VH-VL binders against Pseudouridylate synthase PUS7L (pus7l). Designs and how they scored, part 1

All scores and structures are predictions.

Target 1, 228 residues: Pseudouridylate synthase PUS7L (pus7l), of Danio rerio (Zebrafish) (Brachydanio rerio) (q1l8i0r370to597)
Amino acid sequence: GFVNYYGPQRFGSGSCVQADQVGLALLKENMEASVKLFFTPEDDDDLQNKAKRHFLHTGNAKESLVLMPAYKARERLMLRALHRYGSGQEGCTRGWLSLPHSMRVFYLHSYCSRVWNQAAKYRLQKLGFKPVQGDLVWAEPVKGLKDATEELSAPQIHVVTSDEEKNEVFSLDQVILPMPGNSVKYPENLLGQWYQDRLAQDGLESCRFRVTPLKLNVPGCYRPLLAK
Unless a header shows other numbers, all headers, positions and changes below count from the first letter of the chain; antibody chains are not in Kabat numbers.
F, E and O stand for the ipSAE by ESMFold2-Fast, ESMFold2 and OpenDDE, each averaged over both directions (binder to target, target to binder). V2 = 0.75 x the mean of E and O + 0.25 x the DockQ between their complexes.
[cut] stands for letters that were removed.
Atom coordinates printed by the task and the answers are left out, and those that the model quotes come from them; centres of patches stay.

## First folded at step 9 (VH-VL; framework fv_socazolimab)

Design b12 (from b2 with heavy chain F55Y)
Fold by ESMFold2-Fast, scan of step 9:
Structure b12 (fold): chain C 228 residues (1-228), chain A 120 residues (1-120), chain B 109 residues (1-109)
Amino acid sequence: as target 1 above (228 residues)
Amino acid sequence: EVQLVESGAEVKKPGSSVKVSCKASGGTFSDYAISWVRQAPGQGLEWMGGIIPIYGTAYYAQKFQGRVTITADESTSTAYMELSSLRSEDTAVYYCARGDYWSDYYFDYWGQGTTVTVSS
Amino acid sequence: QSALTQPASVSGSLGQSVTISCTGTSSDVGGYDYVSWYQQHPGKAPNLMIYDVSNRPGVSNRFSGSKSGNTASLTISGLQAEDEADYYCSSYTSSDTLVFGGGTKLTVL
């Protein structure tokens, strides 16, 4: 199979081209930087991009809102708050809180997806094409009919052991990699150290993956390394 | 405290228009968004649209696009909703409602309602 | 129908608890944490009880809100006679509009 990368199309619209950088700014609680990145225009001549350029050039939220198409409700909500409260830290925070929860989460997920893509590349380049000690896999689910055990197994994380590597118990398509967050386990090998170094490179070495001013929690998740 | 006071009941003929007013008091009018929500007899609530007075911009539910016009006059702290081409199905109580301080997804204050009856 | 789905009626005795559900789709209730609940007494305007799924605008702590997947819930504990009213949920939608539930009549026995 091939690597299960998050697709570039996910980051392809105006805001989405910088969506991972918006997410990083939000994790650092730099609301002013996040809003400037949110209004990054595409190389397009439509009204929304003219309005975004006007805002970035002038800082005038009211004039930019007048230019913003009515159907761009999320951008309009942000501009409303910026005009009401200013384009400083507090106004930008109020701007984000005016947007749907799913939109705020999208930007955080965009950053975490970028890190995941880089982790997948590192994993294959440095640890090769078979499961190694310290890799993560899903623990086995309870399979089959009900029986007298009286226990239900939820999917859990299992760390590949040295014996399991030697005996080739798992295949590479069973290996999962974490998206960064506050409730994930990192691999117990070079890839785990890579995650720590990568997050530190972005200034997130002490990040709690909670954006308290926006009432957001980022638990993280796991994604299989390989697609079908 | 903050209050929204709506204009009085109206009885209208099919095909005419009605204009309902909503006067806000007890707060800074320009800090809020005003929405219009209607309720037909024995039926539920239906959002029609809203306006943000400081921007002079209104937005509408698709069902009412082209028939409803929402405006605001900051000098009198009054919002207006005009509904044209009235039908018997437009018989309802029309409420104005104030959107939250930084968001208009929920309404913390409501007008008393204006009954509009479209007679046949 | 385009309205969010609520039971037409619920009932409970004084001092008991009741829960009212509000079911939508991933494009409204499931997609956003912008669910509000309103109480309406006969002949009166609605009154905000809950916003942003679980926040109270200064109303009694007997009223609480929650959400799981595409379903939001309003729970009223320690039922009192004055709680008898119609209750409406509403949600923001992916089309940047608001939708209301069909409403639930609460009867306090």
Scores: ipSAE 0.006, ipTM 0.416, lowest interface PAE 10.4, mean pLDDT 83

Design b13 (from b2 with heavy chain F55W)
Fold by ESMFold2-Fast, scan of step 9:
Structure b13 (fold): chain C 228 residues (1-228), chain A 120 residues (1-120), chain B 109 residues (1-109)
Amino acid sequence: as target 1 above (228 residues)
Amino acid sequence: EVQLVESGAEVKKPGSSVKVSCKASGGTFSDYAISWVRQAPGQGLEWMGGIIPIWGTAYYAQKFQGRVTITADESTSTAYMELSSLRSEDTAVYYCARGDYWSDYYFDYWGQGTTVTVSS
Amino acid sequence: QSALTQPASVSGSLGQSVTISCTGTSSDVGGYDYVSWYQQHPGKAPNLMIYDVSNRPGVSNRFSGSKSGNTASLTISGLQAEDEADYYCSSYTSSDTLVFGGGTKLTVL
């Protein structure tokens, strides 16, 4: 197997430089910082990057909109809102709300997937290449169970026990790692503590993983450590 | 290649619920948005809602408030749409459709459709 | 407010051109460049013909899209028999939802 890292994400006609930092600013509900990060230019002198630099240097949404190419619909919507409502917290919030729901989620996912990639690297470097006590795996959806109340299609997680580690019950390709959110369980070993410390480094130790002004909930999810 | 395969036709009584599935193959399920669009006999297309599978976050058209639930199981690459309190007006073909790159603005691949008939 | 407005039907002869309009408001078609067009043959799922107003997803260049104000248009040139189908427009809205037009039946005479 190989590590199942999240690759760089793209949306529409390009990528957003520092999408993960935009997501972090959104989780902190710092709308002004998120918009400045949204307009981070690439190292290129084309019209879109000239428009982004102009906005960052001047704060002038109207002039930056004139420079912004027609095909950069996301950036143009943001600039129109900033021109109409100003570049403060309220205007930046309205700017984000002018973008489709899926695009707003993209930035939050970019941050959480970055943390996941770092978690995967930490897991392999510190806990090795076999399942260990405290790791998470998918529980089997067992139709033979008499409990008809349990939703058979819903994936449940199981925490690897000391006996299961000793008897080599699981393989590494069954290990799953959480993306941060308000509805995930973290591993019951050093990796779980690493997640808490990592989020605390970014000021998220008390984060609800909900961006109320943007109507966004961040439940988190699980992803296999290895791909096949 | 990408393919969306929906579950089979259903006949339901008024007041019951129906759960339609959409299994995706070819491509990374978690990188895309899945929407549900219905079409009553001889009528046009109507968007019901969508989900971003990696988050499990669903969003709905107001018309279906409290009646529709959209879920996804990333481990099986399957999205679900459950519609409750069925009425005769819910008789339709239900399509799942994939948005590109976490986009719900357009759908590049569609399921074959699931016919749901609500009759007393 | 209703969904997007399309003519119920249009017709054209083989080799001619037809244009189908899709009219909304400044809160959907006029406010965003997220207009798509779908072709649907009887008994089949819709197929994407145009996205983001004018982009083609690998379909024939006989199909083209445009927008002016609150009205988007699909133009089909060099009409062929297989173009006979229902055509639907769709747009993103300021309510963070998608809406479809009522559909247009194209008859190729």
Scores: ipSAE 0.016, ipTM 0.549, lowest interface PAE 8.9, mean pLDDT 85

Design b15 (from b2 with heavy chain D100E)
Fold by ESMFold2-Fast, scan of step 9:
Structure b15 (fold): chain C 228 residues (1-228), chain A 120 residues (1-120), chain B 109 residues (1-109)
Amino acid sequence: as target 1 above (228 residues)
Amino acid sequence: EVQLVESGAEVKKPGSSVKVSCKASGGTFSDYAISWVRQAPGQGLEWMGGIIPIFGTAYYAQKFQGRVTITADESTSTAYMELSSLRSEDTAVYYCARGEYWSDYYFDYWGQGTTVTVSS
Amino acid sequence: QSALTQPASVSGSLGQSVTISCTGTSSDVGGYDYVSWYQQHPGKAPNLMIYDVSNRPGVSNRFSGSKSGNTASLTISGLQAEDEADYYCSSYTSSDTLVFGGGTKLTVL
């Protein structure tokens, strides 16, 4: 098995660099910072990067929009909103709302995926290559009667017990790690503490994982540590 | 490598419900957004709704709001679409389709389609 | 709100070019550069031909997309027999939903 890392596309696809930092700024509801990070240029002298630099240096959305290539639809929608509503908190919020829901979600997931990749590395370096007490696995399917809602229920999480570790009940390929959110369970071992410390380091110790001005919710999810 | 496999054909009575599944393989399920699109015999495509599994939030076309429920099970890499209060005009082929979750407004892979027939 | 407007049918000869239009409003096609085009052969699932108005997902460069105001267009150059199919446009909407066009049957003569 290979470690199931999220690819670099989650952190900044193509010319979109620092997508994880955009996501962090959005979680902190700092719309102005998120927009400045959204327009972070690469070290290229093409038209899109010239347009991004022009915006960052001048704050002139209209002039930057004229420079922005037609195929950069997200950047153009953001600039149109900033021209119409200004480059302050309100204008930046409206800029984000002019983008499709999936694109707004992309930046939040980019941050959470980065944390997940770091968690996977920490898990292997500190807790080794076997399941340990406190690790999370998918609960086994229940045989027999199902209630009316069981087929629609979210998968249940099982926490590895001391006895299960001792008896080698699980293999490492069954271990799952949470992507941060408001509806996930964290491991009950050193990795769980690492998640708390890591989020606190970014100022998210009291984060609701909900961006109210953008009507976005981040419940979190689980991803297998190892690929099939 | 990415493949979407839908459940088999269904014949249902008016007033009943149907639940269609879509199992994804290849790539990572958490990277997907899954939408459901139907096509009545001889008619065009109609978007019903979608879900981004990593966020668990489903979103629906207004026409289907209250009758459709879209869910996902990450442990089995399977998305579901349940349509209730079936009428004869719900007879259609139901497709699941995936995009990258950050670009859920276009679909690069489609399931084979599930035929649902509503008749008495 | 309602489906995007496409002509019911278009036709062209082998080697010719055809253009299929897709007309919406400022709340869908006109407001966003998130227009896609799908090709559907009888009895088959749709195949993505164009996304984000003009991008190709590895399909032939004979297929190109454009947009002017509230109207998006799919142009197919150098028509081949295999291009005969139904074509659907789709657009993102201001309600965070998707809408499809009514579809266009392309006949290759």
Scores: ipSAE 0.008, ipTM 0.509, lowest interface PAE 9.5, mean pLDDT 85

Design b17 (from b2 with heavy chain S103G)
Fold by ESMFold2-Fast, scan of step 9:
Structure b17 (fold): chain C 228 residues (1-228), chain A 120 residues (1-120), chain B 109 residues (1-109)
Amino acid sequence: as target 1 above (228 residues)
Amino acid sequence: EVQLVESGAEVKKPGSSVKVSCKASGGTFSDYAISWVRQAPGQGLEWMGGIIPIFGTAYYAQKFQGRVTITADESTSTAYMELSSLRSEDTAVYYCARGDYWGDYYFDYWGQGTTVTVSS
Amino acid sequence: QSALTQPASVSGSLGQSVTISCTGTSSDVGGYDYVSWYQQHPGKAPNLMIYDVSNRPGVSNRFSGSKSGNTASLTISGLQAEDEADYYCSSYTSSDTLVFGGGTKLTVL
């Protein structure tokens, strides 16, 4: 088995860090900060970076749009909205709404995936390579349900007990870790406290995991710690 | 007060080309997109393409790419649409329309329309 | 040509309300809040009635726009005789182009 990391692919090495930060700003509903992060120049100096720098230095969406290459459709859509509605909170919200839903979701998932990757590293470093009390696993299908017509719409989570740890009932490949959201359960051990501390570090201790101005909901999900 | 005034009606032979003009008055010409929209007799509206004069770059609907050319002359505040290789199905009223500010997401002002008839 | 889908005709009586739908895909109506509506009387150029899904450019508040998923709607309340016209929707597309609906003829009974 190996750690089931997901994160930076070969799309753009710097972009994954900024995508995480864009997602964080969106979760905080700081639309202005999210747009500034969206226009952060890449490490590679190319033509689009001149337009991005111009926008960051001047706030002038019109002039920045003149400099932006025609093939950068996402950036141009954002700049058109900012030119039309201004670069304040409302204009930045309209900018995000001008982009496809999948692009907005991408930034939120980028942040949550970053936290998940750090959680996986913490879990292995601090709690070792065996399931321990408080870990989460998928619950076995409930047996003895009296109403056979009732369908369970969501997998139930089971928390590993001290007896189950002692008797080695589960293997590490059955352990699942939550991606942060408003509908997930956190582990009942040091990892659960780590999640709370990690989110608090980013100012998300009171986060509802909903971005209401963009009509986005972040329920969270569970991902296996190890693949096969 | 913005006004768009189009050139007069044209009768053209199949295989020829036509060039329609649209003169804008009132307000700033360079900062607003000008698009061309046609309407065949008894049919709906069809977007052909547009230009933002300050950019100098035109953009076209796929159907018209290769036979339509849209240009703008900032000194005379006039946009042009040239359609080549005319066919009978090009018989239509051709409208110029001002796009939203620097974009063409909607059209707040329309020209009166230029009737182009393609007949042998 | 991938025109947006509108009903060919709709009718209503004086004083009633009618709704005209405009259905596209996630690459146009569903993907962007750049939907506009135009009114066209016979022999005249179109007039802008609604832009950006629901905004009015100074027209009567009897005209309102909305959107749900891939479908935008124009609602006309308190129908008047002068509302008889063809109505067209339009949307920005992911190809940086514009597309119009097929048009709807409104008849006021």
Scores: ipSAE 0.006, ipTM 0.429, lowest interface PAE 12.9, mean pLDDT 83

Design b18 (from b2 with heavy chain Y105W)
Fold by ESMFold2-Fast, scan of step 9:
Structure b18 (fold): chain C 228 residues (1-228), chain A 120 residues (1-120), chain B 109 residues (1-109)
Amino acid sequence: as target 1 above (228 residues)
Amino acid sequence: EVQLVESGAEVKKPGSSVKVSCKASGGTFSDYAISWVRQAPGQGLEWMGGIIPIFGTAYYAQKFQGRVTITADESTSTAYMELSSLRSEDTAVYYCARGDYWSDWYFDYWGQGTTVTVSS
Amino acid sequence: QSALTQPASVSGSLGQSVTISCTGTSSDVGGYDYVSWYQQHPGKAPNLMIYDVSNRPGVSNRFSGSKSGNTASLTISGLQAEDEADYYCSSYTSSDTLVFGGGTKLTVL
């Protein structure tokens, strides 16, 4: 098997070359920084990149909008909001709200996917190529006092025990790693500490993974370490 | 409170031009985007174009580009749609519709419609 | 030709539910969350029912919107006689323009 990394398209879709940094700024609710990163130009002197440079240099949303090609709909929507409400925190928030929900989620996902890729590398480098105590795997379906069949299709998380590691109960292809969020369980080993340290490095040690001004919630999810 | 009032019905000859007005009241006119949507008898809705007055720029559907001119006068809170080289196919009810300037892809208020009939 | 595709007519009985589809391409319905639905009674201007795929501008919660891929849907539950009307979808496009669907006539039996 090979590692199930998120591909580069998830970090720079379209013309946005700093999608993961946009996502980080959004998680920190720094709307002004997120918009400046959103308008990061590529190494090209075509009309769209001239418009982005003009905005970054002058702060003039109206002039930048005039330069922006008609087909760059998301950039134009952002500039419209900045012209109306200013380029401060309020205007930048309004700009993001004018974009489709899926575009806002994309930037948050780009940051979380970057952290997941780094977690996968760390897991293999520090904990090796076999399941170890504290790793996460899918559990059997949880049954409550309600109808048990209602929960059969929703797997829960199981933490690998010392006995299960010793007896080689699981294989590496069953190990799953969390994408950061407010509703995930982290591994109970060195990898869990790595996630805490990695998020703290970016100033997210107390992050709620919810961007309230943009009506966004980041619950997190789990992704298998290895692709078949 | 918010109202869009359009000019009266017009009967025009083929080859002439028509100019329909839409006067907005309530709210701040500079916060609006005004679009023009027409409907031929028994047919569906067709977007012609719109204007965002604070940008000073109008946007047009490709079908009408070159024949339609959309303008706005902020001092009178009035938008205009002028359609030239009229044909019988231009017989329709012409609506103006209001959106916010940053969310101008949907319309929360509509004018009553202006009937334009092209006949000889 | 780039108009959105809607069924010409749909019908339902009082108290039942109906769904109206609106199919476009990745350059309009599939590319953006900017789909709106309008209700038009005979001789009247259109009235906004849904904006941005699923948001209601203060209309009854019997009206709901959704989207999957290139198809948006309007669902009307608890059908009432007053719901008889023409329904139009519209979408923003990658060319910074707007397009409408052909319209669907709803008949309440």
Scores: ipSAE 0.007, ipTM 0.451, lowest interface PAE 11.0, mean pLDDT 85

Design b19 (from b2 with heavy chain Y105F)
Fold by ESMFold2-Fast, scan of step 9:
Structure b19 (fold): chain C 228 residues (1-228), chain A 120 residues (1-120), chain B 109 residues (1-109)
Amino acid sequence: as target 1 above (228 residues)
Amino acid sequence: EVQLVESGAEVKKPGSSVKVSCKASGGTFSDYAISWVRQAPGQGLEWMGGIIPIFGTAYYAQKFQGRVTITADESTSTAYMELSSLRSEDTAVYYCARGDYWSDFYFDYWGQGTTVTVSS
Amino acid sequence: QSALTQPASVSGSLGQSVTISCTGTSSDVGGYDYVSWYQQHPGKAPNLMIYDVSNRPGVSNRFSGSKSGNTASLTISGLQAEDEADYYCSSYTSSDTLVFGGGTKLTVL
């Protein structure tokens, strides 16, 4: 096994190299900051970057739209909304709403994935290469349900006990780590405290992981620490 | 250089399911979105849904929600479209089509099409 | 849910120009610059001719696209026999879906 890190595609593949920072701004409902980060230049010699820099320097969506290449359709949608509704909070919100739902979710997931990668590193550095008390594992699976909704429900989480650690009941490949969200349980050890401190560092200590103006909900999920 | 190669023609009975494959080559599979578009005999194009493999996200036209499932296997660079509860109205050519994952609103490359015939 | 409106057929003579319209609403063609045009020869898969209203993906400059309000247009100049085909427009919609036009059969006389 190896550590199951989220790859670079979660942090700035394709068109955006600050996707995790866009996601953080969205979680804080700072739409203006999120849009400025969205227009971060990717490559110094692209024509699109001239348009992005023009917007960042002037705040003039109309002029930036004229400079934006036609093939950058999502950037153009954002600029059209900013031109029509202004570049303040309302205009930026409408800009995001003009983009596909999947793209909005991508930025939130980029932030949460970065936190998960940092959590995985912290877990191994501070708690070592064996399951310890307070770690999360999947509870024993329940065989077949006939209610479709209940069949689709997440499996129950089991917290590793001190006796289970001493008796080496679990292996490290059974340990799962949460991605931050409003419907996840955090480990009951130093890693859980690390998550709390890490989110507080970014100003998210009271975050409900729901961005109501954009109709986005972030329930969180669990990912195995090690891949096969 | 870029090619999308679809699986062969199928003849199915009403009520059955069909699964069509689309193998991509000549580009990085994870950099692109794959959509499925069908065309009934003598009729126009109809978008069914798409998948963005890098996000793990599939989107469906409302008409097909609950009946269509679109998946992707990055290890084989292959996308799949499974349509269940087949009716005679599902007789069509099914195309896969490639879009940029950041802008999946147009398709620069298309598969050759898979003919699915539902016989009653 | 309704398809974009295109004329069922258009015709033009060799060397002349023809224009095909694609009419939608403010929730698709009028609301976004995500309009594409596809050419389909009998028995073949569609080929992208225009994307994002007016951009060409390396096709002949005889093909051009435009948009005014809720109507997008494809113009083909210097008509050649090989242009005889079905043409489809498509647009992104406010429901985060794609919609195609009904298609236009171009006959080159």
Scores: ipSAE 0.007, ipTM 0.474, lowest interface PAE 10.4, mean pLDDT 83

Design b22 (from b2 with heavy chain G99E)
Fold by ESMFold2-Fast, scan of step 9:
Structure b22 (fold): chain C 228 residues (1-228), chain A 120 residues (1-120), chain B 109 residues (1-109)
Amino acid sequence: as target 1 above (228 residues)
Amino acid sequence: EVQLVESGAEVKKPGSSVKVSCKASGGTFSDYAISWVRQAPGQGLEWMGGIIPIFGTAYYAQKFQGRVTITADESTSTAYMELSSLRSEDTAVYYCAREDYWSDYYFDYWGQGTTVTVSS
Amino acid sequence: QSALTQPASVSGSLGQSVTISCTGTSSDVGGYDYVSWYQQHPGKAPNLMIYDVSNRPGVSNRFSGSKSGNTASLTISGLQAEDEADYYCSSYTSSDTLVFGGGTKLTVL
């Protein structure tokens, strides 16, 4: 099948030019940097971009709000909070909290999904097109009485063994890759090492995947490597 | 449901101070800003200032700066407005009003009002 | 006191509509979409009718808000006897303060 890549991140018809970088700044709890990245100009609408450039150049949320189009509700909410509470760490935190929970999650997901896309590419380039020892797959359903355990409602992760690789027990469409988070298991092979190195490159080697000031927890998830 | 309960009516002499309380119940006290708005007899509404309890930050209308002090006690979910150097023109009903500080500048719940009369 | 201009009184007949204006400057009503409207019955605290120019906090859809330039408007359709009250507009200002309008007494004939 085809690689199950996450698509580009967007707000409606516009692109979010630095959404993954915003998410990274949030994971580092650098609220001021995250807000500056949030206001990165797009390549389309000059009226919206005029307001964003004004904020980046002056730090003046009040004047930037006057310039911001009415249809840019999320940008306006952020600027309102920055005007009320200042553009430092406190005001930037309040700015994020003024946005819907789903929008805050969107930026974190944008970073984590980009890492997942890079992981998928690395997995295929370095470990090939067959399951290998250390890959993750969903565990098979229990064959006994299903009422015996609550685990039947939540499929468990199984790590591919050397014998299972040799005997070709699994197919590539059964391989799942983790999206980074605090509640996921990483593969027990070169891909797992790649995840650790990749996160370390971004300063997240010891990241807890919680953004406490925004009351956000990032548990992570698993996504099949191939569509179908 | 959210409820704001203000302290009882006060009669004060010119030059004295008055401290009005506003006890909030329902919802999380620290998630709201509390403002004070007064209304002289037969007159309109006048915003005096507000406080964001979680930050300890108070904002004042220019007319009242130096005479009004707005405070909050999170342990009792109570906001206070103290007005000093009282004059007869300070005779008014004093309202506390709640603003959800995650939203814009508007008041979704109001206290019942406290009548303050300043007379010699 | 208040800086925003409202008519002192308006009147309308049962079942008709009325519009109350609220005029400021580019430093308040014209500069921001932070206009709210409050209804006050005699002896009672104000009640929120409209926020952020046109949003309703669960009140009847007979109440609607709009804004054009430096003037915000509250329109009340299908007038009922209980609509008789004082109406106040409010706006955020460029000084990070709030300002109220002078108030409009609505008489339902």
Scores: ipSAE 0.006, ipTM 0.426, lowest interface PAE 11.6, mean pLDDT 84

